# Miniprotein binders against q56419, part 62

Target 1, 326 residues: q56419
Amino acid sequence: MEGRTLEEVQEEVFKRHGVLVPKKELEDLAKALEEAGLLLTEKVEARLKEEEEKLKRERPMRLAGLSYPEGEREARAFLEAFRASYPGEGEEARVLLMPHLEPSRVPEVYGAALAALEKTPPPERIYLVGVAHRPLKEKAAALPVPFQTPFGPALPDLPALQALDALLPFELFNTPLAFREEHSLELPLFFLKGRFPEARVLPLLVARRSPELGEALKVVLRDFPGLLVLAVDLSHVGPRFGDTPLTRTLAEEARRRDLGFLERLAEGEPEAALAFLGANPTRIDGVEVVASLLPLLRERKGKVLAHRLDLEAPTLSAVGAGTLVL

## First folded at step 22 (miniprotein)

Design v_5
Fold by OpenDDE base, fold request of step 23:
Structure v_5 (fold): chain B 326 residues (1-326), chain A 107 residues (1-107)
Amino acid sequence: as target 1 above (326 residues)
Amino acid sequence: TEEERRFEELFVDAWELLFLGYDSGNPEIMRQAIELFKEALEIAKRTGDPEREAAVLATLALAYYNLGDWEEARKYAREALRIAEEKGIEYVIEYARRLLKRLKELG
């Protein structure tokens, strides 16, 4: 990478080797296995149908015992430990950008989010916007059911969800199975529910940029005020994501992209933040979410509370995470 | 058969864990996926199903790749490729070759 931009290197790697986007490789193999009848069988389909029917009533915890404790007492201790990992004080948030990465990897970033929540008056409702890691039928989706947490169920704000659906040109309540294991909602919701046990939630997923979503939410927020939460990760670099092993240059570029993105958001310039990323060579996760929520982010100033580029040493890869309040 | 059913259950559950572990960035979840894949592999071997065997081997290769165990990834990819070439399983051949190429580039 000496003397070349990351984009040039990645483009070269892409051109030379067809960047094995590891996620795409997973998806392609899974699809091939499905087509071969090895992954999706009649029995599995029946199970999925049953699970889909259950998702009409509630969304169970998937990551309890894996990423956070299942028991309430232990879960509270978990929250306190994460809060303790951030030495600073928070600020009141009207918009909170926080990660959805495995919490144990970036404890102080989640701690910063908790610090911000401590300074935030309890909202009536939380608009929780995550990233769809599974395909959606539409650009965005919602699941209008209780989400289970160690602190009890996070109840949906049905009136606000219905108001949002009415303003969208597509059916908002689509692809319920995409929510089944979606960690981009479950992980931040753990922290949010722990801090605001009485808040209703609008669990939203974005698969691809939807300007309509941002415009609709802007209208809905007038009648249904609440906290907006963007649950997004930042850069993904290294072999797990198709790059070479992490180097100082690659890490510096990832940090530059992450911080440049967050800083522009903090200045109330979300379009500039997106433009700054260009082709997004470091694979910032939250681009489609931010692109969908532009009307809600414009001219809103705030502060970056935390950032970490967390090294996964065995894979020589790193993921960026940040906490931003607006 | 019951073994085929068990294979399917294990294989699907393992893939779900693999995606979850990959996307969330939790290597422990991916390790759990690997254990289920290994159990599935043993079933495939016992039943004498080379396609299922090759498929699991290729998947294990990818899982180990995502854990940074490139040596094990290469091992499983090579074995997947061997079986797939012997039996004419084209999609596994293609995948295993691509993965081996990537692994070679990483050293």
Scores: ipSAE 0.835, ipTM 0.941, lowest interface PAE 0.6, mean pLDDT 92
Fold by ESMFold2, fold request of step 23:
Structure v_5 (fold): chain B 326 residues (1-326), chain A 107 residues (1-107)
Amino acid sequence: as target 1 above (326 residues)
Amino acid sequence: TEEERRFEELFVDAWELLFLGYDSGNPEIMRQAIELFKEALEIAKRTGDPEREAAVLATLALAYYNLGDWEEARKYAREALRIAEEKGIEYVIEYARRLLKRLKELG
């Protein structure tokens, strides 16, 4: 009860009684196994401490050989194949929204991001804002270390990161282990580093909306201009996310919500985009990032380059992904 | 003790892959997690550890559920429940029953 309102407790009880929520079931089972001594043993704890110390110096590739090739030559070819999946032309981006979903599922959506980068002057730095999939100690976090890629290390922009940390009412460098497995940074970074090998990176995660982050970033961007990237996915619907099996009508609704959200962002109306989603019934995961970054999105007009609601036939589920330039 | 150390490593590695595959939407990563869970299951059987065996079976059931192989999910959930009821492993009992109820609703 401590740290939670009565309403929050009531919502949790209702969710558990009315719907199996598969992500929560994964988390709860893992927690129970830790408490039983089966998952968090003495050797595992020592390993985690070792990994946390490594993460204070560098962030190694986690998805090489799984989502993209480890070798530079193969990775370069992979990058170009994705660009070819989107035969259109991009547009210059000052802000880019791109997915973090497994790239092979939405190749033309990542290809559209590459097309936008072709039209974008190489930035000195990239503000890469992903969605935390592990809990953070604060609303947001950064990891001020090199991120390894097949194209070489993506170096942190330490002066910009330090300026950002100084402007926030909380410690920005707060949860190194949350970055160890974080695909919402690693997958977009593969594409960004491949196109902008000299750009430094600010690797940022949002767990819960932080208006403070957006205001601080607006200030930091004045002194440290660069490309802002929102690495977010859109709708999540179907049994893999706790819903009923997907129907054509539900897929059309998810697509409508994805596109309505993106279109309002493209009109420079991020508050309207959030309001359009209401209770967010299709679980667009970009909401917390957009809500954090409102000052950077207002009045900035642009274009939706690509969208796919990718259907998962075995699970009767779907995930939406899009590419938006502002 | 070598096999017990191997179980602990496999189980943690498999769980990390399971979360990563689930969150990234990559079913191949989840299938790799399942391969490691199956190796861990064989070790749990060889070492005669029913809580480890039930835990791996429950985890396999959830992994198959999230891959959409709901017949495999039912199979592993039922076996997890059988062992857990026999040995009084409460958290597995509760989890397996919830998953089986959900799977019945889908079938």
Scores: ipSAE 0.836, ipTM 0.921, lowest interface PAE 0.7, mean pLDDT 91

Design v_7
Fold by OpenDDE base, fold request of step 23:
Structure v_7 (fold): chain B 326 residues (1-326), chain A 107 residues (1-107)
Amino acid sequence: as target 1 above (326 residues)
Amino acid sequence: TEEERRFEELFVEAWELLFLGYDSGNPEIMRQAIELFKEALEIAKRTGDPEREAAVLATLALAYYNLGDWEEARKYAREALRIAEEKGIEYVIEYARRLLRRLRELG
């Protein structure tokens, strides 16, 4: 029985259910509440302004005590436990694709990333490219300040950030509030800082595909060599994301999309990886990041170290996560 | 008033947690958001503000939806809808109806 493609299932779900409770439903309700004066009051605005001013100096931890330990000793033990969850050996990475999903959901995927980092000479700098889960003023943004971690502050590479800004047709240093709670940077950074305590960081967010970003980074990397990290998740399927409850067919399609995407990246064919996804019916999170970084991903051969489609049983939903080395 | 201020603080913080929990895929964070929303709900009830009450109820419905608690989600959505219809709160009516439709489709 030719298994209905998830596209067909998704189209059918889209057609049948017309009501995607996607993140958009959260956003739409939040917006409506803001317009009604229930969320964004003068006091909240004042607080946000103060927080924005603070973000000019440092980015505090948001997920300490929630997703990882706040204390350094406990954080080190946490990191080692995650490494232990992956039984394999890593490979040297020039480019690392890793998740930003709640670490406890996919420990071995983070463990695989740590394994790769063990085989990677300590970089001078890390280009950490995450997904903007909040709107940005521009297609991409950076926050040129220290990011707090249990291992001490991750210091920005200001010269490299300035070089990048100079090559972009837009102001790179935009929308600081988008970084305030952005887990797509904070969670990967925990592991990266834990392994490379002396590395400077370029914390970057992508909201929309920016070919200019990839071209600019390609130039910057020549003068400012470092590790490129794509902090992205893969498929998002199930009721939490607007689908029907997870079925075998839905899970198989999610895995097919995830692995097909990662494998094409591993072959150095990022355009083929994007083309393979088409309309992205399983909602692979990292599409805009990959689309922005095409010049840096082309012709790089690598290996998929780990993949997991993690079931959240209460919501009958699943999120894909993977670790890829290039 | 101090209660209104407290409501706003709770409601905003809870929404921040809700987004964070949703985006990161951490249900514990969403549960923390729910506790703050419940506190906000009690304030709204005590102050007799039906708009705030309906808004929090609709939000709680969405939060429980994101935790996979369909029964509680339906309960809160229906209550939100009831209050909103009585008071003519159109955006809550629309949202609650839409959410209830989705919940019916999920079973």
Scores: ipSAE 0.827, ipTM 0.938, lowest interface PAE 0.6, mean pLDDT 92
Fold by ESMFold2, fold request of step 23:
Order: structure tokens, then sequence, then C-alpha cells
Structure v_7 (fold): chain B 326 residues (1-326), chain A 107 residues (1-107)
């Protein structure tokens, strides 16, 4: 430090830490374009306002024809093909961790979730907890409307949602537009609704860890029992996520972190699972959800049914996905 | 005009698809976004709107970067930079330069 100015130190740190982060670059460019009047016109604002009002009544399919078939018969066959991708048997789940990554990338991981659902008595309701990919006004949100699927509408459990809202220090129904594009609910819901057509759903998003959400859910689950689903992905590594190109060493580290995280959850030790990740250098997607739901995960033991670190050859990147039953 | 309204519709829809494809990890959705961006680019060229043209080119460069087609990403980033420097479109200059620096590091 002696003999160097603060400016010189700041420049060196910037050069080493000013690396392009692709998601942030997309977000920053979109924001700059909105400010320039190229993305957020009066007509776009009017459309979004109308969409927000529509979302207070129902949530349409966004990924039909993109990630899964729109027609019910094709969707049923598609779902069964995923089950066939996992040759093993599942186990009964009171808590299920499953991915929200594009299903065709990790078919056996979704198949393992289906295998677990086969062993699970049909629940009256499903607490589906995803990861918000768009900003929420609060740490968490829900959308208390039917979510359309190829298997019919997934109806909300309004009494359970109202009970949850009443226990939180913020309005739970706070950001309808955030649900418009949210694949972390839609993709898992396709599989859940296909297996449990009569179950109602609590579609929940977490943007930032919320201990109050977990405490409130613990109370609500006593009066409104059901299946808890953590719809989360694991490691995100490589240039698409701001790293150098994937190496065998980075892939091995990502796998170890994914499995170490899942195994500690399977031992009923969610705090240890979070501590194991430290600063989360491989960007495991599920940490904010797990951190929110600690009261529901403690001392609940289970099994890891599947894991894949799925390689993206063109981007030299990878995303981890897993299936855990508790 | 009809072309100006069509550009706005395409550009917004393409951005929505781009985020959706990126977040879900679905490259086919991102490729669909690129096709809409290319239609928007043609409109920006026909209407002689350099800010729109540079904006779409910068966006295409980022989209190709996130698909792993880094040669296309360099191509579009360089073209975006050329127009943006000529016309003084500062936010495009900054994004294109950052992306080109990253692409140099990759290869």
Amino acid sequence: as target 1 above (326 residues)
Amino acid sequence: TEEERRFEELFVEAWELLFLGYDSGNPEIMRQAIELFKEALEIAKRTGDPEREAAVLATLALAYYNLGDWEEARKYAREALRIAEEKGIEYVIEYARRLLRRLRELG
C-alpha cells in the first residue's frame, strides 16, 4: 500500500473484478434501452398494464410449444417419456426438490421427480416454491389465480394462500407481472399437474431469503398439509455465467458442491448445506429458497435420487440439476 | 408509421424471448428471439434509424454470446460499435466495447 495512491489501487481492483457478467449485461442493456425510449413506449406500458390486470384472473401458459407440447395428449406422452428417462424407483416425498431448468436438458432428473411422485400419496395441495427471475416488490410473492397447463388449470389454494398472507409482514400478492414469464413455476408445474390433477397449488416465488416466509409456512402447513416443492437449480458455471471456459476442474468442483449441498439437505441439515457453499462460488440457484425454508427442512431426512451437471458445449458452460426427496 | 410500430412490437417481443430463453436455459427460445431481432434490424435499416440499428446490433451480439456463437457475437458487436461511435450513441459504445473485450479474453 505504501507509495501507491488510492486511485492506483482502485484501478487495479477494477481491472481484476470488472469482468462482464452476462445476465447483468442483458439487464443493463435492456434498462438503457428503456431509458432511451426503445423498449418502454406508451403502447408497451398500456399493454403491460392490461397484462397485469389479466394476471389477477389467470396465468396463461408461456412455454407451451417451446418447452412442452400445448395439446393434452401430446403433453401426456411427453410427461411419460420423462418418467421413462429415469429407470429407477422413487421414494415417498413430503418435501421434493426438483429443477426448473429446461426439461429436455436433464430428462432423467425430471424423471426422478416423477418417480418420487408415483410413490407420494396425492396431496390436497402443493406448495410450489420457485426462484424469482424478475424483481419482486418484496422478498417473496404469490399469485392467487389459476395457472393454465396442458392438463387443465392448476387451481390456487385460496384459503392456504390467505392464511400465509395474513402471517407475513408484507403483502404476499405483490408483483403480478413477475409471474408472467416465470419458468421456475411453470416448468415444474407441468410435471406436478400432470401427476396430481386434483391438487391445488400455492405458487410462490422467492427473490431474497425470507426467514418470515419459512416460519409462516410452518404454521400454514399444520392446518393445510400438502407437498412442499422446492423448484430450484444448482450450480451455474462457465462463460454464460461470467466465468472462464469450463474446465474439468471447475466441473468437478461444481459437481462436488451440488452433491455436497444435496447430501447435507438429505441429512436434515439445511444450515450445514448453506454453510458448505460459503460464498457460493458456483452460483447454486437454490440457496435463497433453502435459506427461507429452514424451519421446514431441519431434521427431515431423505435421499438424493438424481443429479446432472448438464454441459452446454457451445458456451463452454454448465448448469446443475438434482432431485431430492425428504 | 406501420414499420415503426412493427419495430417496437418485434423488439419488445424479442427481448422477452431472450430473457426467457436465457433464464430457462433454452437455446431454441433464444434463437427465436434472434430471428425477431433480425426482422427488427431490417426495419431499422430501411427507416434509416441509426440508434435503433445500433441497439439491435448490440442486442444480437449479446444474444449470440449467450448462445456460444462467439464469431457472430464479435461480428455484430463490431458493427454496433462502428455505428454507435459514428453517431455518438454512448450506451451502445460502452456495451459493445465491454463485450468485445470479453470475447477477446475467450479466444
Scores: ipSAE 0.833, ipTM 0.922, lowest interface PAE 0.8, mean pLDDT 91
Fold by OpenDDE base, fold request of step 23:
Structure v_7 (fold): chain B 326 residues (1-326), chain A 107 residues (1-107)
Amino acid sequence: as target 1 above (326 residues)
Amino acid sequence: TEEERRFEELFVEAWELLFLGYDSGNPEIMRQAIELFKEALEIAKRTGDPEREAAVLATLALAYYNLGDWEEARKYAREALRIAEEKGIEYVIEYARRLLRRLRELG
């Protein structure tokens, strides 16, 4: 069974069981409100057009003051505290899988990523591949503009982005509004920019598996070498995701799937990792990213540095996060 | 009107925060969304727009559900349903009923 997106799994669960899947419910309600003229008005459309035009120049911080400090001094202290939360040493990364979950939920997992970055020679460029939490016009997209961070702007690698676009059967530079608030890029980028201030970035989003992306990137990486970063979360279980409250059995299943996925990736067997998930009943969100990047993950051996299934106690739900070096 | 404009601005911003908070797993962002929704709700009440009121109430119910505050979620879902049934707002009726069913399963 081919890996499915979180949304596809949620839709299937909803259709099969009639159980409320919160993401789908959010989307359906939002759509209904838009159709009723309550969300997307002419004024809102005009604002969105203005924001889209601004996104042609730069991507401002969205999560500054929410997930991380806005000020550089405070941001540096924040980064060091996260590093300190992981007691281990890192490994040199050619490929880094790290979370995009709210950092405060899984500090040691981000700390493990930072530990890996400490052992990694500063790359010329970072291929940052996140998960699209908003719809894209194409399977994948890029935004070729500076991304603001507390450490200064992360500048795009335009030559490498152009080379990638030229190899794709679709326009890479699509759906700029999907990047406006995309935390799967912004949160990892905070840590990456903090450690590699001079690295250029290729901010990429995947909505659906794109084998073409992986093949194109494999070619581009030959001429434009850099660090590949997969910014993905793992299992999503509990009421926030349409399940019953977290039980020991559900938590054990989530951990088994998370670790089984990461371990197979660490062995250089990304196809086996995807196959292991089957129907992806615990809703690992990184499946479409991994499926898109298979050519870059094959035969690479690495190490799982950290894993956490973080309980959100009020919702009795949990999200898996991990750090993997290849 | 200016109040309608303000409602729309608040409602959109709150929905953006709600999605951001949900997707990032940050409940504090969802709490911020709730505060904006509450302001939007007050505008809807003052303007006497039952559709906007029911819509915000249903949204608040979902937001509280995602925070694990199932009591408040039930409260807002019931109120959304009441208004929607009185005024024939079908999409809110359907949504609120579905949410209430889910909330009953959680206790």
Scores: ipSAE 0.838, ipTM 0.943, lowest interface PAE 0.6, mean pLDDT 92
Fold by ESMFold2, fold request of step 23:
Structure v_7 (fold): chain B 326 residues (1-326), chain A 107 residues (1-107)
Amino acid sequence: as target 1 above (326 residues)
Amino acid sequence: TEEERRFEELFVEAWELLFLGYDSGNPEIMRQAIELFKEALEIAKRTGDPEREAAVLATLALAYYNLGDWEEARKYAREALRIAEEKGIEYVIEYARRLLRRLRELG
């Protein structure tokens, strides 16, 4: 050895073969700051405990005034403008895949979801399955409380939630704080509650694939029928996600991956859709949700209503979003 | 003190907005986080707290990177690194160096 320590050699190898993953860098820096006492003080811990107790009663709006208007009248007009962004007709959905990306970035994709809801008989309840962006104690979680919206509270379907919890090998109501800022539920819920103001909701998050969740939901949906919504985004490519700057080739690959994934789902072949993605090189974020819900997606044929790979010019990045009815 | 309480409030709120803006793909939320981080930075400078100052600067650099303002990202990362190297703040040194290397590669 030329006088280098093992630590120096290990760091050099990491630098040569590692890549910056911006989400992980945010998480790691936040964790280091917590450990240094700059983000997690006694006062912050006390506040979080108080917020956790409040979340056992209701989930307040987090994105009002940021992603959608707070007032009901303005929110109604906002929702209708999104429908107008999609010039086509929808189709009835038993299962709806829709995005959770900032709505103003993909207005016609949300509009396509609204068009599908126009053709869908008002359900008694909505199974809303999002992607956990904060750690969960288990593979999946729910929060059995009203979610506030500009259209009034979206009330939980407590009997269905309790039936689901009883069928799982883990406690379903396990991480209330993870719901506090979870946009993957809040943004789709704005559109769903606006169209189905009387439907109850099962607000569900997936952190890691859970075959148990899908099997349990298949049983619960038999006794508690309703609309299943997968609130997921598609490809994430470019420097904001750890890639090189977006090129025409990378964008074409991301579109191909998005559409290939959606088309296989539309053929009722969710296992083939997952296999098509392989290692998921364009980071479609719906993978864990689809992998959890296989029993509910098999043999359900449908149609892709909309897709956009939305370019982020300043970051040379892009995010894909789609609307699929089954 | 009152300024220390204000720093803690701003820094936590800004981080919450930063994650929310990043995850939802909403750059305006990330810009709001940056405004709070800048206010926190001024408090850290006035109170003479180099770890807080370096931490906020590193966070601003990463926020600007994720907004695509890579000139500002370089500026804040270099300043974070300068303070962190002077004061031995290892986790800031590591993050600032990784970010600066990435920014060099982007070119």
Scores: ipSAE 0.824, ipTM 0.921, lowest interface PAE 0.8, mean pLDDT 91

Design v_7
Fold by ESMFold2, fold request of step 23:
Structure v_7 (fold): chain B 326 residues (1-326), chain A 107 residues (1-107)
Amino acid sequence: as target 1 above (326 residues)
Amino acid sequence: TEEERRFEELFVEAWELLFLGYDSGNPEIMRQAIELFKEALEIAKRTGDPEREAAVLATLALAYYNLGDWEEARKYAREALRIAEEKGIEYVIEYARRLLRRLRELG
């Protein structure tokens, strides 16, 4: 009514009785439109079946011309610009944590990853573990095909992938369509392939924590040594993620949680890092990946090379990104 | 018809770009999705298809919300709601009302 104050029109009721979750609203609206015949026609279904069959042979670039250049010469210049955004030196990595957020938003964080790769002997293979943004049939998945990049195809390490599949209690190669749009693999891969053009790749996604994956990877890595990469983002706060508008206090808390998480990982204490987040109120991305990979992270010490909580002024939101070497 | 085929192609492509832009945190991709949604909206208006029109308007509202252009988001959500209430398109009604409530809370 006209007599109400700003205090009575506070976020309190919003927090108690419901939260608009923008990602869920997108998904629900898309599903409703599919059911109404506006998004999932017979022609679209046939196209998706064709795409799924193609994904059993190769995974094309989706973000070329959008997040990175399509041409090799321009892509190489792009990589060098990112490296220059981080003026420090890296450290050798046996495990690398790097972001999957749009690279132009956190250039020095990707630059720090490149600096670490410069100090890392070229691996025979890279275990690239991203976060599934589409549902998987199982807790985790892989796609054992070449991933196209401006630097040529990133070839799969089929023997290592087959060894991993054999150790899991579920089929590893279970959801090809989930890889079609998956930026958490494609964006880090651009940087990894650009630095290690001859390394083979195990492109892995985690949807839900899988202790079985971590135990199996520990075994596979003994026979198939390589670089382990966790391609994860950190805090997600603000209205784009269902929160109230970002305040200085919320931003400070998000930064504190990001750095506290990374620092505990750097101490070789991944269980403590997860416990530090509690209910994960700033929605640090990648907790499911870390929880899956505990056997590979325990007692492995290292350092945080870079961190940014990147502010989205128009949405009053922010996303955190970091680079950690172990 | 040719226009119905064009609408379907635009709408699917725009939705794929919208999800990709949202998930990757790339607002330029989301702006590209909006350009395609606007073309789809014009087709829905020319063909006199109120469900298609309301669907595109609701989608534009959510896209603008996620870009932080909350004035445009309110505009498209109100228009989506008007059509959806007149024609009984329940899923759009529910969606538009939730978004408008959120936008009022944000100021």
Scores: ipSAE 0.819, ipTM 0.914, lowest interface PAE 0.8, mean pLDDT 90
Fold by OpenDDE base, fold request of step 23:
Structure v_7 (fold): chain B 326 residues (1-326), chain A 107 residues (1-107)
Amino acid sequence: as target 1 above (326 residues)
Amino acid sequence: TEEERRFEELFVEAWELLFLGYDSGNPEIMRQAIELFKEALEIAKRTGDPEREAAVLATLALAYYNLGDWEEARKYAREALRIAEEKGIEYVIEYARRLLRRLRELG
């Protein structure tokens, strides 16, 4: 194994063993079932149309009672417990990178985000940029409606959203159904709304890198200042993601890539952060978001507050999460 | 029929949960999906639809795979394969064989 990069080994393993990519397998099977008429029926289509129409008015909670409490009192206690899980103090944030992984897996990382928010003056608006786990019609999208939370609705900043749309070469308000169950917005928003109840929100999803988005946002932020939040996870390694079971070597590589990525972002060098990942063999999911927001991340120095590579023991897989302030 | 309608409702909801659980990294959501798939499986058995049965079995195999329950994944994949081979359901045959190969690599 002398001289081969981990990437080459992973590619070779991938090529030789026809490694089951579980996400692709899910997608392929779902597609086959749809083609067989077992998933997408006329009734399902009608329901989806109705849900799409409802999404013109509001985005309901999907993960209430699953990932966080539905009731406000319980939700406040939940926030306090997560904050308590991080023993440190935060830093003031102009840009916050935080996870969107199941909160119970990385409580101290969310706690670090809350610590940062404690040191941050209440923003007028929050630009919340998540990862699209469902396909978008365009590279990026927004949903200009209230998002329900246990703390009340997170109201959209319509003027800022409209200003952003006007500067993009594509329709920003596309693919509303992609927002229906998107946890990369819902989970961070829980914490953000809990801390800043009066802030308006711009809920944004990125499917593919859009330099246009970053340039447009840079302009919009001049007239509509606010907190920028990148809701992204880091490495995804192990059998759930098509790798072999987690080894010390694989975990060390995942940590190296996660921390190397975050540290370069903390230095105000987002291009260097992307370059450091190369082909992204450990599958950091935040790459497309960061690549879209380069103009907003350049020359901003900050600090990594927390990082965790969380082992999912039954699947011998791990997911990286981090909190960064700029 | 009402049973077919119920099957479709359960199957779609379960798949939505499966994706949500997978993407969010919440195994409890995936377990909830599995329970709905099991209900769908029972309907498929009662209605005597081997394609629906094989499809659910293959899906259950994948769901258990994503929970790290390799034994149950193998069990359901083998049963899916058996039914699919008997009935000539090619997409299930291909999928189940591929999954079984992966499961052998994991131990």
Scores: ipSAE 0.827, ipTM 0.938, lowest interface PAE 0.6, mean pLDDT 92

